VHH binders against Transcription initiation factor IIB (tfb). Designs and how they scored, part 36

Target 1, 335 residues: Transcription initiation factor IIB (tfb), of Methanocaldococcus jannaschii (q58192)
Amino acid sequence: SVDYNEPIIIKENGEIKVVKIGELIDKIIENSENIRREGILEIAKCKGIEVIAFNSNYKFKFMPVSEVSRHPVSEMFEIVVEGNKKVRVTRSHSVFTIRDNEVVPIRVDELKVGDILVLAKELPNIEEDIEIDKKFSKILGYIIAEGYYDDKKIVLSYDYNEKEFINETIDYFKSLNSDITIYSKDLNIQIEVKNKKIINLLKKLRVKNKRIPSIIFKSPYEIKKSFIDGIFNGKDAKVFVSKELAEDVIFLLLQIKENATINKKSINDIEVYEVRRITNIYTNRKLEKLINSDFIFLKIKEINKVEPTSGYAYDLTVPNAENFVAGFGGFVLHN
Short names: E, the ipSAE of ESMFold2; O, the ipSAE of ESMFold2 at other seeds; V2, 0.75 times the mean of E and O plus 0.25 times the DockQ between their complexes.

## First folded at step 23 (VHH; framework vhh_7pa5_2)

Design W02 (from V01 with S99T; at its last look DockQ between E and O 0.84; V2 from the best seeds 0.00; counts 0 for: pae O 2.8 > 2)
Fold by ESMFold2 at other seeds, look of step 23:
Structure W02 (fold): chain B 335 residues (1-335), chain A 123 residues (1-123)
Amino acid sequence: as target 1 above (335 residues)
Amino acid sequence: QVQLVESGGGMVQPGGSLRLSCAASGFTFSNYGMSWVRRAPGKGPEWVSAIDYSGGKTYYADSVKGRFTISRDNAKNTLYLQMNSLKPEDTALYYCARTGRSWGYGWYGMDVWGQGTQVTVSS
């Protein structure tokens, strides 16, 4: 069973998004006509939702969820692995490790610091026929990360030395017959853009939510990559104040076969998350089955007892697979 | 040393008003854009408002537009937030943040934060 706040990427009614597992399951249970009870478990049937799970070839795919459940809990355990990826799970829940050349489940209460866990190296790259260009996707990433818009204008700010991206932004909006005003002070640039058609598009994409839109999760690789480059402004690291946006970014990076390390900092009780892109994939095991797998193998750094977020723990049933991907960094969890 | 110190928080009934202040020291205040950010109990941080280095441009989240007014006094190195028509949903710890060297808006590289001042709106 998994904590309320753990992020999970889902497909629902053709849309791909990252949600909190507890919000998802509470909503399904609250809207259900028939709730089955097995001891302290509340169980509801689930239709129209897919999660990411691995198959017998050790490849991740979206797979249907048949049931969801929750139960009261008094404690959780936070597992932190290399790269500071983390997940909160119950004592009796199983995650995956390597034993005798096989990927096998192991209970949380059997884990020790230094043990190897199986996480996602990459996630399925879903590509639909979507008419969105690379230039817009890069600018969209920057707007979501740092931008403003209202009914009249879009506002973006840059350091003066970001000349290539500044020119790219100006050229793009000029090609759309936009009114562009540029303000400069010291080494800072602000670009104000007036274009009602683009503003209406941002509203349709719900950009004010400051989350990665579903159209990006469903886009071709080159569009995803361009969007990520916009979020990171061409750099290898970005600090996020929004944990939810950082979680979205981690899942999107896995779709483009990149990874990240996470560094949490507290500044006057405000938590911020530094996400650093990496291409090095570390593993302690080299097995024939694992050469072509979608897995990365990471050592446990910490196991900490923590309070449950909601007083409940949550689970999904994925028939035939008996696993799913969730958590900050893409943990593989047994169901 | 670079510092931001908020004040002016307190308890108020719905429909009331408060004015928050943020005293800046250790940097040239008039070279930087500034923001207010709030954190409600059990929620993540929410951007509230931003103002450019000169006070000439202001920006507001939809949830506060028309009720809150951001301003600054560069001679006094002070940022302000006038909050009118307060609602219970405005209850939060309010932080002052420096948002870059010029026109910080939203999450524009906020690198200096204050300790926050509590605003409680209850009936």
Scores: ipSAE 0.477, ipTM 0.791, lowest interface PAE 2.8, mean pLDDT 87
Fold by ESMFold2, look of step 23:
Structure W02 (fold): chain B 335 residues (1-335), chain A 123 residues (1-123)
Amino acid sequence: as target 1 above (335 residues)
Amino acid sequence: QVQLVESGGGMVQPGGSLRLSCAASGFTFSNYGMSWVRRAPGKGPEWVSAIDYSGGKTYYADSVKGRFTISRDNAKNTLYLQMNSLKPEDTALYYCARTGRSWGYGWYGMDVWGQGTQVTVSS
């Protein structure tokens, strides 16, 4: 079973989003008419939700969830692998490793530092016809990462030397007949944009939540990539104060076949997350099925005993696949 | 040595007021935008308000707009947050942060944080 705060990418009512597994499952159980009990385990039927799971070809797909469950727990184990990806799980939960050229489950309480775990190298890139264009998607990423808006205006700030991106922003909003005011001071530029239609779109997308909108997770590759470029402002690393946004970004990077390392820092009891993009992944495996898989194989760096977030641990059932992807960095978990 | 020191926190009743201060040293205060960020128990950080380098432009989260006023005195190297009509949900540790930009809004380049000052709103 998995800790309350662990991120999981889901498809629900046609929307793709990253949620906390505990929040999702608690809501499903609390709204269920029929709760089945097996000892301390509470189980509810689940309809209309898909998660990412791998098939017999070692490829990830969205697959339906049939049941969700939770149970009280007094301890969790945090597994940290190469790249500082991490997940909090119960001692009896199974993850995946490689044995005899096969991907097989292994219990957390059987793991040792140095063991190999299976994580996601890439995630399904579902593409729908989406009306946002490449230029807006880049600006949208920047607004989510750095921007401000209210009922009257959108505000974006730039370093003076970011002239290409500044011009792209100005040209885009000029093409929409927007009122644009530009302020400069020292090495900084601020652009204020008045455009009611765009402000209403940002409200519809709930941009103030500072999360990646579902439309981006469902967009073509080039739109996803442009959005990511906006988040990172053309750099290969970004520091996030929002863990949830960092988690969204990790899952989106996997959809465009990129990966990342994570460097957590604590500043005055505030945790921040540096996400550094990696575009080349080497796997030291010779079997063609494993080479052609959606998996990356990472060594365990740490196994730490930790306290549960909510006092409960959470799980879900994916029929036939018996696995799902969750955790900070895309761990493959047995169900 | 770059430093931010918050003060003015405390315990107040719902509907009360507090004025937070943030003393800056070790850098040219008037070149930087500033922000207030808060963290409630068991929750992640929440941006509250920002002010540009000159004090001419201010920005507020919807949850505090109309109740909180950010200001700065560049001659005294001090950032302020006037907090009126306080609610229990305003209970948090409030941090002063320097941004990497003259305009103050956003998480971009927040590289200097204070230690925080506790605000508790309860009966």
Scores: ipSAE 0.490, ipTM 0.796, lowest interface PAE 2.7, mean pLDDT 87
ESMFold2 (binder alone), look of step 23: mean pLDDT 85; pTM 0.871

Design W03 (from V01 with S102T; at its last look DockQ between E and O 0.83; V2 from the best seeds 0.00; counts 0 for: pae O 2.5 > 2)
Fold by ESMFold2 at other seeds, look of step 23:
Structure W03 (fold): chain B 335 residues (1-335), chain A 123 residues (1-123)
Amino acid sequence: as target 1 above (335 residues)
Amino acid sequence: QVQLVESGGGMVQPGGSLRLSCAASGFTFSNYGMSWVRRAPGKGPEWVSAIDYSGGKTYYADSVKGRFTISRDNAKNTLYLQMNSLKPEDTALYYCARSGRTWGYGWYGMDVWGQGTQVTVSS
């Protein structure tokens, strides 16, 4: 079972989003018509939700969830692997390791520092035709990461030396006959754009939530890539104050076959997350099935006892697969 | 030494007002945009308001627009947040932050934060 705050990417009613597993499951249980109890377990049937799980070919797919569950817990274990990816799980929960070139479950209480865990190398790349282009998708990423908009205007700021992106932004909005005002002070540039059509689109996409819109998770590779480039402003690292946005970005990077390392920093009581893109993908060459798999194999750096977030631990049932992807960095969890 | 120090928090009944201050030192205050950010119990940080380097442009989250007024006094190196018509939902630890850009909105480049001042709205 996993901690309340652990992120999972789900498909629900045709929309793809990253949610906290505890929030999802608590809502399903509290709204369920029939709750089954097995000792301290509360179990509810689940319909209309898919999560990412691997199949017999070691490929990740969206797969239906049949049941969700929660139970009280007094301790959790935080597993930290290479790249500072991490997940909080119960001692009796199983994760996956490699044994005799097979992916097999192993209990958390049997793990030690230096052991190899199976994580996601890439996630399913769903590509639907969408009505936004590469140029807008890059600007959209920048708006979500750093922008402001209200009923009247969109506001974006730049360092003066970001001339190419500044010109791209101006040219794009000029092509839409927008009212553009440019302010300059020292080495900083601010662009204000008045365009009702684009403002209405930002409202429709719920950009004020500062999360990756579902349409991006369902977009072609080139749109996803441009959006990510906008988030990162063409750089290989970005500091996020929103943990949720950082988690969204990690899952989107996996969809475009990239990966990242995470560096958590604390500024007073505020935690911030530096996400650094990497393209050097670990690969296993021991047998064909593992070579072509969607897995990476990372060593455990730390195993720490921690307090549960909500007093509960959470789990999902994925029939036939008996696994799902969750956690900051894409851990593969049994059950 | 770059430093931000908040003050002015306290307990207030719904409908009341408070004025937060943030004293800045160790940098040229008038070159930077500034923001207020809040963190309610058990929740992540929420951006509240921003002001540009000169005080000429201000930005507000929808949840506070019309009730809160951000301002600055560059001669005194001080950022302010006037909070009127306070609601229980405004209960949070309020931080001031230096923005990484001259115009101060959003989360970009916020590298200097204060310790926060508690605002509690209840009765």
Scores: ipSAE 0.517, ipTM 0.812, lowest interface PAE 2.5, mean pLDDT 87
Fold by ESMFold2, look of step 23:
Structure W03 (fold): chain B 335 residues (1-335), chain A 123 residues (1-123)
Amino acid sequence: as target 1 above (335 residues)
Amino acid sequence: QVQLVESGGGMVQPGGSLRLSCAASGFTFSNYGMSWVRRAPGKGPEWVSAIDYSGGKTYYADSVKGRFTISRDNAKNTLYLQMNSLKPEDTALYYCARSGRTWGYGWYGMDVWGQGTQVTVSS
């Protein structure tokens, strides 16, 4: 079973989003009138939710969840792998390793530092017809990462040296007949844009939540890529203060066949997350099934006993797959 | 050395007021935008307000707009947050943070933070 705060990407009512597994499961159980109990385990039927799971071809797909469960726990184990990806799980929970060129489950209490775990190399790229273009998608990423808007205006700030992106921003909003005001001071540029239609679109997308909108998770590759380029401002690393936004970004990177390393730092008890993009990911496996898989194989760096976040551990059932993807960095978990 | 030090936190009843201060040292304060960020118990950081280098532009989260006023005194290298009509939901550790940019709202280059000052709103 898995800790409350662990991120999981789900599809629910046609929307793709990253949620805390404990929040999701607690809500399902609390809204259910027919809870099955098996000892300390609370189980509820689940309808209309899909998670990412691998199939017999070692490919990830969105797959339906049939049941969710929780049970009280007094301890968790935090597993940290190469690139500082991490997940908190119970001692008896199984993750996946490689044995004799087969992906097989292994219990957390049997793991050792140096063991190989199976994580996601890439995630399903859902491509639906969407109403935003490549140029807006880049600007949207920048707004979510760095921007401001209210009922009157959108505000974006730049270093003077970001001339190309500044011009792209101005040209885009000019093409929409926007009222644009530009301020300059000490090699910093601020662009204020008045455009009621765009502000209403930002409200519809709930951009104030500072999370990746569902429409981006469902967009074509070039839209996802452009959005990510906006988040990162054309750089290969970015520091996130929001852990949830960093988690969103990592799942989106996996959809475009990129990956990341994470560098966590504490500043006066504020945790910040430097996410560094990695491209050109290759496997060191010879078997074609593993070479063509959606998996990356990473060594365990640390296994630490930790306290559960909520006093409960959480799990879900994916019929015919018996696995799902969750955790900071995309761990494959057995169920 | 670059430093930010917050003060002015405390216990207050709902509807009350507090004024937070942030003393800056070790850098040219008037070159930077500044922010207030808060962290409620058991939650991650939440941006509250920002002010540009000159004090001419201010920005607020929807949850505090109309109740909080950010200001700065560049001659004294001090950032302020006047907090009126406080609610229990405002209970948090409040941090002063330096923006990586002279203008506007954003997390870019925000690598200088204070230690935080506790604000508790309860009856």
Scores: ipSAE 0.580, ipTM 0.829, lowest interface PAE 2.2, mean pLDDT 89
ESMFold2 (binder alone), look of step 23: mean pLDDT 86; pTM 0.879

Design W04 (from V01 with S30D; at its last read DockQ between E and O 0.91; V2 from the best seeds 0.77)
Fold by ESMFold2 at other seeds, fold request of step 26:
Structure W04 (fold): chain B 335 residues (1-335), chain A 123 residues (1-123)
Amino acid sequence: as target 1 above (335 residues)
Amino acid sequence: QVQLVESGGGMVQPGGSLRLSCAASGFTFDNYGMSWVRRAPGKGPEWVSAIDYSGGKTYYADSVKGRFTISRDNAKNTLYLQMNSLKPEDTALYYCARSGRSWGYGWYGMDVWGQGTQVTVSS
């Protein structure tokens, strides 16, 4: 079973989002008409939710969840792999390794530092027709990462030398007949934009949550890519203060066939997350099925005993596949 | 030595008021925007308010708008947060942070933080 705080990308009511698995499952159980109990295990039927799981071709797809469950626990284990991707799981839970060119489950209590685990190399890129264009998508990424808005205005700040992005921003909002005011102080630029239609769109997308909106997770590749470029301000690394936003970004990077390393740092007890994009993914495997799979194979760096976040551990059932993707970096978890 | 030191925290009843101060030293204070960020127990950092280099532009999270007022005294190198109508949900460790830019809002270049001052709102 999996810790409360572990991120999982889901599809629910046509929306794609990253949620905490514990929050999702607690809500389902608390709203369920029928709770089945097997000892300390609470089980509820689940309808209308899909998670990402791999099939017999080693490809990830959204697949329906049939049941969710939780049970009390007193300990968890944090597994850290290359690139500092990590997940918290119970000792008896299974993750996946590779053995004799096959992807097979292995229990957490059988793992050792140096063992190879299976993680997501890429996630399904289901693209729907959307009405957000490439230029707005880049600006939206920047608003979520660094921008401000209220009922009256949108405020974006830049270094003076970011002339191309500054001009793109100004030109875009001018094309929408916006009131634009530009302020300068030394080598810093601030752009204020008044446009009621765009502010209402930001409210509809719930941009104040500072999370990636569902429409982006469902968008064409070029829209996703432009949004990510906005988040990173054209750079290959960014420091996130929000762990949730960093987690969202990792899942989106996997949808555009990129990856990342994570470097956690502390500033006066505040944890921040440096995410560095990686575009050159290599699989050192000869079997065609593994070369063409959606998997990356990473070595375990650390296994640490940790306290559970909520006092419960969580699980879900994906019929036939018996796996799902969760955790910071896209771990493949059994059952 | 670049330094930010918060003060003014304490325990108050719901509906009460506190004024936080942040003394800055080791840099030209009025070249930088400033922010207040808070962290409740068991939660991640939450941005509260920001102010530009001059004090002319201020920004507030929706959860505090109308109740909190950010200000600065550039002659005294001091940032303030006046907190009125305090609620139990405002209980947190409050940090003063220097922006990487003159405008205050955003996380960019925010490498200088204070140690925080505790605010506790309970009956």
Scores: ipSAE 0.757, ipTM 0.901, lowest interface PAE 1.2, mean pLDDT 90
Fold by ESMFold2, fold request of step 26:
Structure W04 (fold): chain B 335 residues (1-335), chain A 123 residues (1-123)
Amino acid sequence: as target 1 above (335 residues)
Amino acid sequence: QVQLVESGGGMVQPGGSLRLSCAASGFTFDNYGMSWVRRAPGKGPEWVSAIDYSGGKTYYADSVKGRFTISRDNAKNTLYLQMNSLKPEDTALYYCARSGRSWGYGWYGMDVWGQGTQVTVSS
């Protein structure tokens, strides 16, 4: 079973989003007509939700969830692997390792530092016909990462030396007949844009939530890539104050066959997350099925006993697959 | 040497007012935008308000717009937040933070934070 705050990418009613597994399951149980109880375990049937699971070809797909469950717990274990990816799970829960060139489950209480775990190298890229262009998607990424908007204006700030991106931004909004005002102070630039149509689109996409919109998770590769370039301002790394946005970005990177390392820092009692993109992905395996798989194999760095977030641990059932992807960095978990 | 020190927090009843101050030292205050950020118990940081280097431009989260007023006195190296019509959901630890730019909004280069001042709104 998995901790309340662990992120999981889901498809629900045609929307793709990252949610906390505990919030998802608590809501399903609260709204259920009939809860089945097996000892301390509360179980509810689930329809209309898909999660990512691997099949017999070691490929990830969205697959239906049939049941969700929760049970009280007093302890959790945080597993940290290379790249500082992490997940919190119960001692009896299983994750996946590799033995005799096969991906097999292993219980958390059987793990030790140095053991190999299976994580996601890439995630399914379901590309819909999307009415969003590459130029807008880059600017949208920057607005979500660093921009302000209200009912009247969009506000974006730049260092003066980012001249190409500044010009790209100005040209885009000029092409839409926007009112543009530019302010400068020393080597800092601010651009204010008035355009009601674009502001209404940002509201429709709920950009003030500062999360990746579902339309991006469902977009073609070039749109996803452009959006990511906007988030990162063309750089290899970015510091996020929002853990949720960092989690969204990790899942999106996996959809474009990139990966990341995570560096958690504290500024006073505020935790921030540096996400650094990785484009050189290796499998360190020779068998063709493993080389062609959607898996990356990473060593455990730490196993730490921690307190559960909610007093409950959570699980879900994916028929036939018996696994799902969750956690900060995309862990493969047995169910 | 670079330091931000918040003050003015306390306990207040719903509908009341508080004025927060943030004293800055160790850097050129009027080169930087500034922000207020709050954290309620069990929740992540929430941006509240920002102000540019000169005080000429201000920005507010929807949840506080019309009730809170950000200002700065560059002669005194001090940032302020006037908080009116306070609600229980405003209960949080309030931080003063320096922007990495002369403009107030955004997380870029926001490496200098105060320790925070507690605001509690309850009967």
Scores: ipSAE 0.717, ipTM 0.887, lowest interface PAE 1.4, mean pLDDT 90
ESMFold2, look of step 23: ipSAE 0.666; ipTM 0.883
ESMFold2 (binder alone), look of step 23: mean pLDDT 84; pTM 0.862
ESMFold2 at other seeds, look of step 23: ipSAE 0.627; ipTM 0.856
ESMFold2, look of step 24: ipSAE 0.685; ipTM 0.875
ESMFold2 (binder alone), look of step 24: mean pLDDT 85; pTM 0.869
ESMFold2 at other seeds, look of step 24: ipSAE 0.749; ipTM 0.897
ESMFold2, look of step 25: ipSAE 0.625; ipTM 0.861
ESMFold2 (binder alone), look of step 25: mean pLDDT 85; pTM 0.869
ESMFold2 at other seeds, look of step 25: ipSAE 0.691; ipTM 0.878
ESMFold2, fold request of step 26: ipSAE 0.710, 0.694; ipTM 0.894, 0.878
ESMFold2 (binder alone), fold request of step 26: mean pLDDT 85, 85, 85; pTM 0.865, 0.865, 0.869
ESMFold2 at other seeds, fold request of step 26: ipSAE 0.733, 0.715; ipTM 0.892, 0.889
ESMFold2, last read: ipSAE 0.712, 0.669, 0.704; ipTM 0.883, 0.868, 0.888
ESMFold2 (binder alone), last read: mean pLDDT 85, 84, 84; pTM 0.866, 0.859, 0.862
ESMFold2 at other seeds, last read: ipSAE 0.727, 0.571, 0.732; ipTM 0.889, 0.827, 0.894

Design W05 (from V05 with D31S; at its last look DockQ between E and O 0.93; V2 from the best seeds 0.00; counts 0 for: pae O 2.3 > 2)
Fold by ESMFold2 at other seeds, look of step 23:
Structure W05 (fold): chain B 335 residues (1-335), chain A 123 residues (1-123)
Amino acid sequence: as target 1 above (335 residues)
Amino acid sequence: QVQLVESGGGMVQPGGSLRLSCAASGFTFSSYGMSWVRRAPGKGPEWVSGIDYSGGKTYYADSVKGRFTISRDNAKNTLYLQMNSLKPEDTALYYCARSGRSWGYGWYGMDVWGQGTQVTVSS
């Protein structure tokens, strides 16, 4: 079972989003007419939700969830692997390791530092026809990461030396016949844009939440890539104050076959997350199925006892797969 | 040596008002945009409001727009947040933060933060 705050990417009613597993499951249980209790375990039927799970070919797919569950717990274990990816799970929960060229479950209480865990190397890339193009998706990424908008205007600011991005912003909004005002103060540039149609689109996409919109998770590779380039402002690393946005970005990176390392810092008790993109994935395995898999194999750096966030641990049932992807960095968890 | 010190927090009933202050020292206050950020119990940081270097432009999260007013006095190196029509969901630890740019919005380059002042809105 998994801690309340652990992120999980889901498909619900055609929309793809990252949610906290505890929030999702608590809501399903609280709204269910058919709660089953087995000892301390509360179980509810679940319809219309898919999660990511691997199949017999070691490929990830969205797969339906049949049941969700929760139970009280008094302790959790935080597993930290290479790249500072992490997940909080119960002692008796199983994750996946490699043994004799096979992907096999292993209980958390059997793990030790240096053991190899299976994580996601890539996630399914859903591609739907969407109405936004590469240029807008890049601007959208920058707005979510750095921008401001209200009912009247969109505001973006840049360091003076970010000339390419400044020009891209100006050119894009000029192409839309927008009212553009540029302000300068020392080495900083501010661009104010008035365009009611774009502001209304940002509202429809819920950009104020500073989360990756579902339309991006469902977009073609080139749109996802352009959006990510906007988030990172053309750099290899980005510092996020929002853990939720950092988690969204990591799942989106996996959809475009990229990965990341995470560096957590604290500033006056405010946690920030540096996400650094990497594109080099390799495996030292001989089995072709494993070489062609959607898996990356990472060593455990730390195993720490921690307190549960909500007093509960959470799980879900994926029929015939017996696994799902969750956690900060895309852990493969047994269920 | 660079410091931001918040004050003016407290306990109020719903519908009440508070005025937060943030005293800045150790840097040229008038060269930087400033922000207020809050952290509610059990939640991550939420950007609340920002103000440019001169005080000429102000920015607000939708959740506080119309109820909160940010201002600054560059002669006194002080940032303010007037909070009116307070709601229980405004309960949080409020931080003063220096922006990495002159324009005072979003999360860019916020490398200097205060210790926060507690605001509690409860009956």
Scores: ipSAE 0.541, ipTM 0.822, lowest interface PAE 2.3, mean pLDDT 88
Fold by ESMFold2, look of step 23:
Structure W05 (fold): chain B 335 residues (1-335), chain A 123 residues (1-123)
Amino acid sequence: as target 1 above (335 residues)
Amino acid sequence: QVQLVESGGGMVQPGGSLRLSCAASGFTFSSYGMSWVRRAPGKGPEWVSGIDYSGGKTYYADSVKGRFTISRDNAKNTLYLQMNSLKPEDTALYYCARSGRSWGYGWYGMDVWGQGTQVTVSS
């Protein structure tokens, strides 16, 4: 079973989003008319939710969830692998390793530092042909990462040396007949944009939540890539104050076949997350029989006993697959 | 060295008011945008309000708009947050933070934070 706060990418009512597994399952159980109990385990039927699971070809797909469950727990284990990807699970929960050239489950209480775990190398790019403007997707990423908007205006700021992006922003909004005002102070530029249609679109996409909108998770590769370029402002690393946004970004990077390392930093008591796009995450060249899989094989760096977030551990059932992807970095978990 | 020191926190009843101050030192205060950020127990930080370098432009999160007023006195190197119509959900540690730019919104370059001042809204 898995800790309350672990991120999981789901498809629900045609929308793709990253949620906390505990929040999802608590909601399903609380709204259920018939809860099945097996000892301390609470189980509810689940409809209309898909998670990412691998199939017999070792490829990830969205697959339906049939049941969700929770049970009280007094301890959890935090597994940290190369690249500082991490997940919190119970001692009896199984993750996946490689044994005799096969991907097999292994219990958390059998793991040790240096063991190899199976994680997601890439996630499916869902084939929904949703048309979104590439230039808008880049600006949207920047708004989510750095921008401000209210009922009257959109506000974006730049260093003066970001001339290409500044011009791109101005040209895009001019092409929409927007009211644009530019302010400067020292080497800083602020662009204010009045455009009611775009502001209404930002509200519809719930951009104030500072999360990746579902339309981006469902978009073609080039749109996802453009959005990511907006988030990172053309750089290879970005510091996020929101852990949830950093988690979203990690899942989106996997959809565009990129990866990242994570560095947690502290400023006073505020934790921030540096996500660095990286092309040198370990790939296990020695396991060529799995070369066509969607898996990456990473060594365990740490195994730490930790407190459960909610006092409960959570799980879900994916019929026929009996696995799902969750955790900060895309762990493959057995169910 | 660059430093931000918050003060003015305390306990107040719902509907009450409180004014926070933030004293800045070690940098040219009037060249930077400033923000207030809060953190409720067990939650991540939430940006609350920001103000540009001159005090001419202010920005607010939807949750506080109309109730909170940010201001600054550049002659005294001090940032303020007037909080009116306080709600229990406003209970948090409130930090002032220096923006990496002159404009005072968003999270860009916020590498200088105060220690925080506790605001508790309870009956």
Scores: ipSAE 0.573, ipTM 0.841, lowest interface PAE 2.1, mean pLDDT 88
ESMFold2 (binder alone), look of step 23: mean pLDDT 87; pTM 0.882

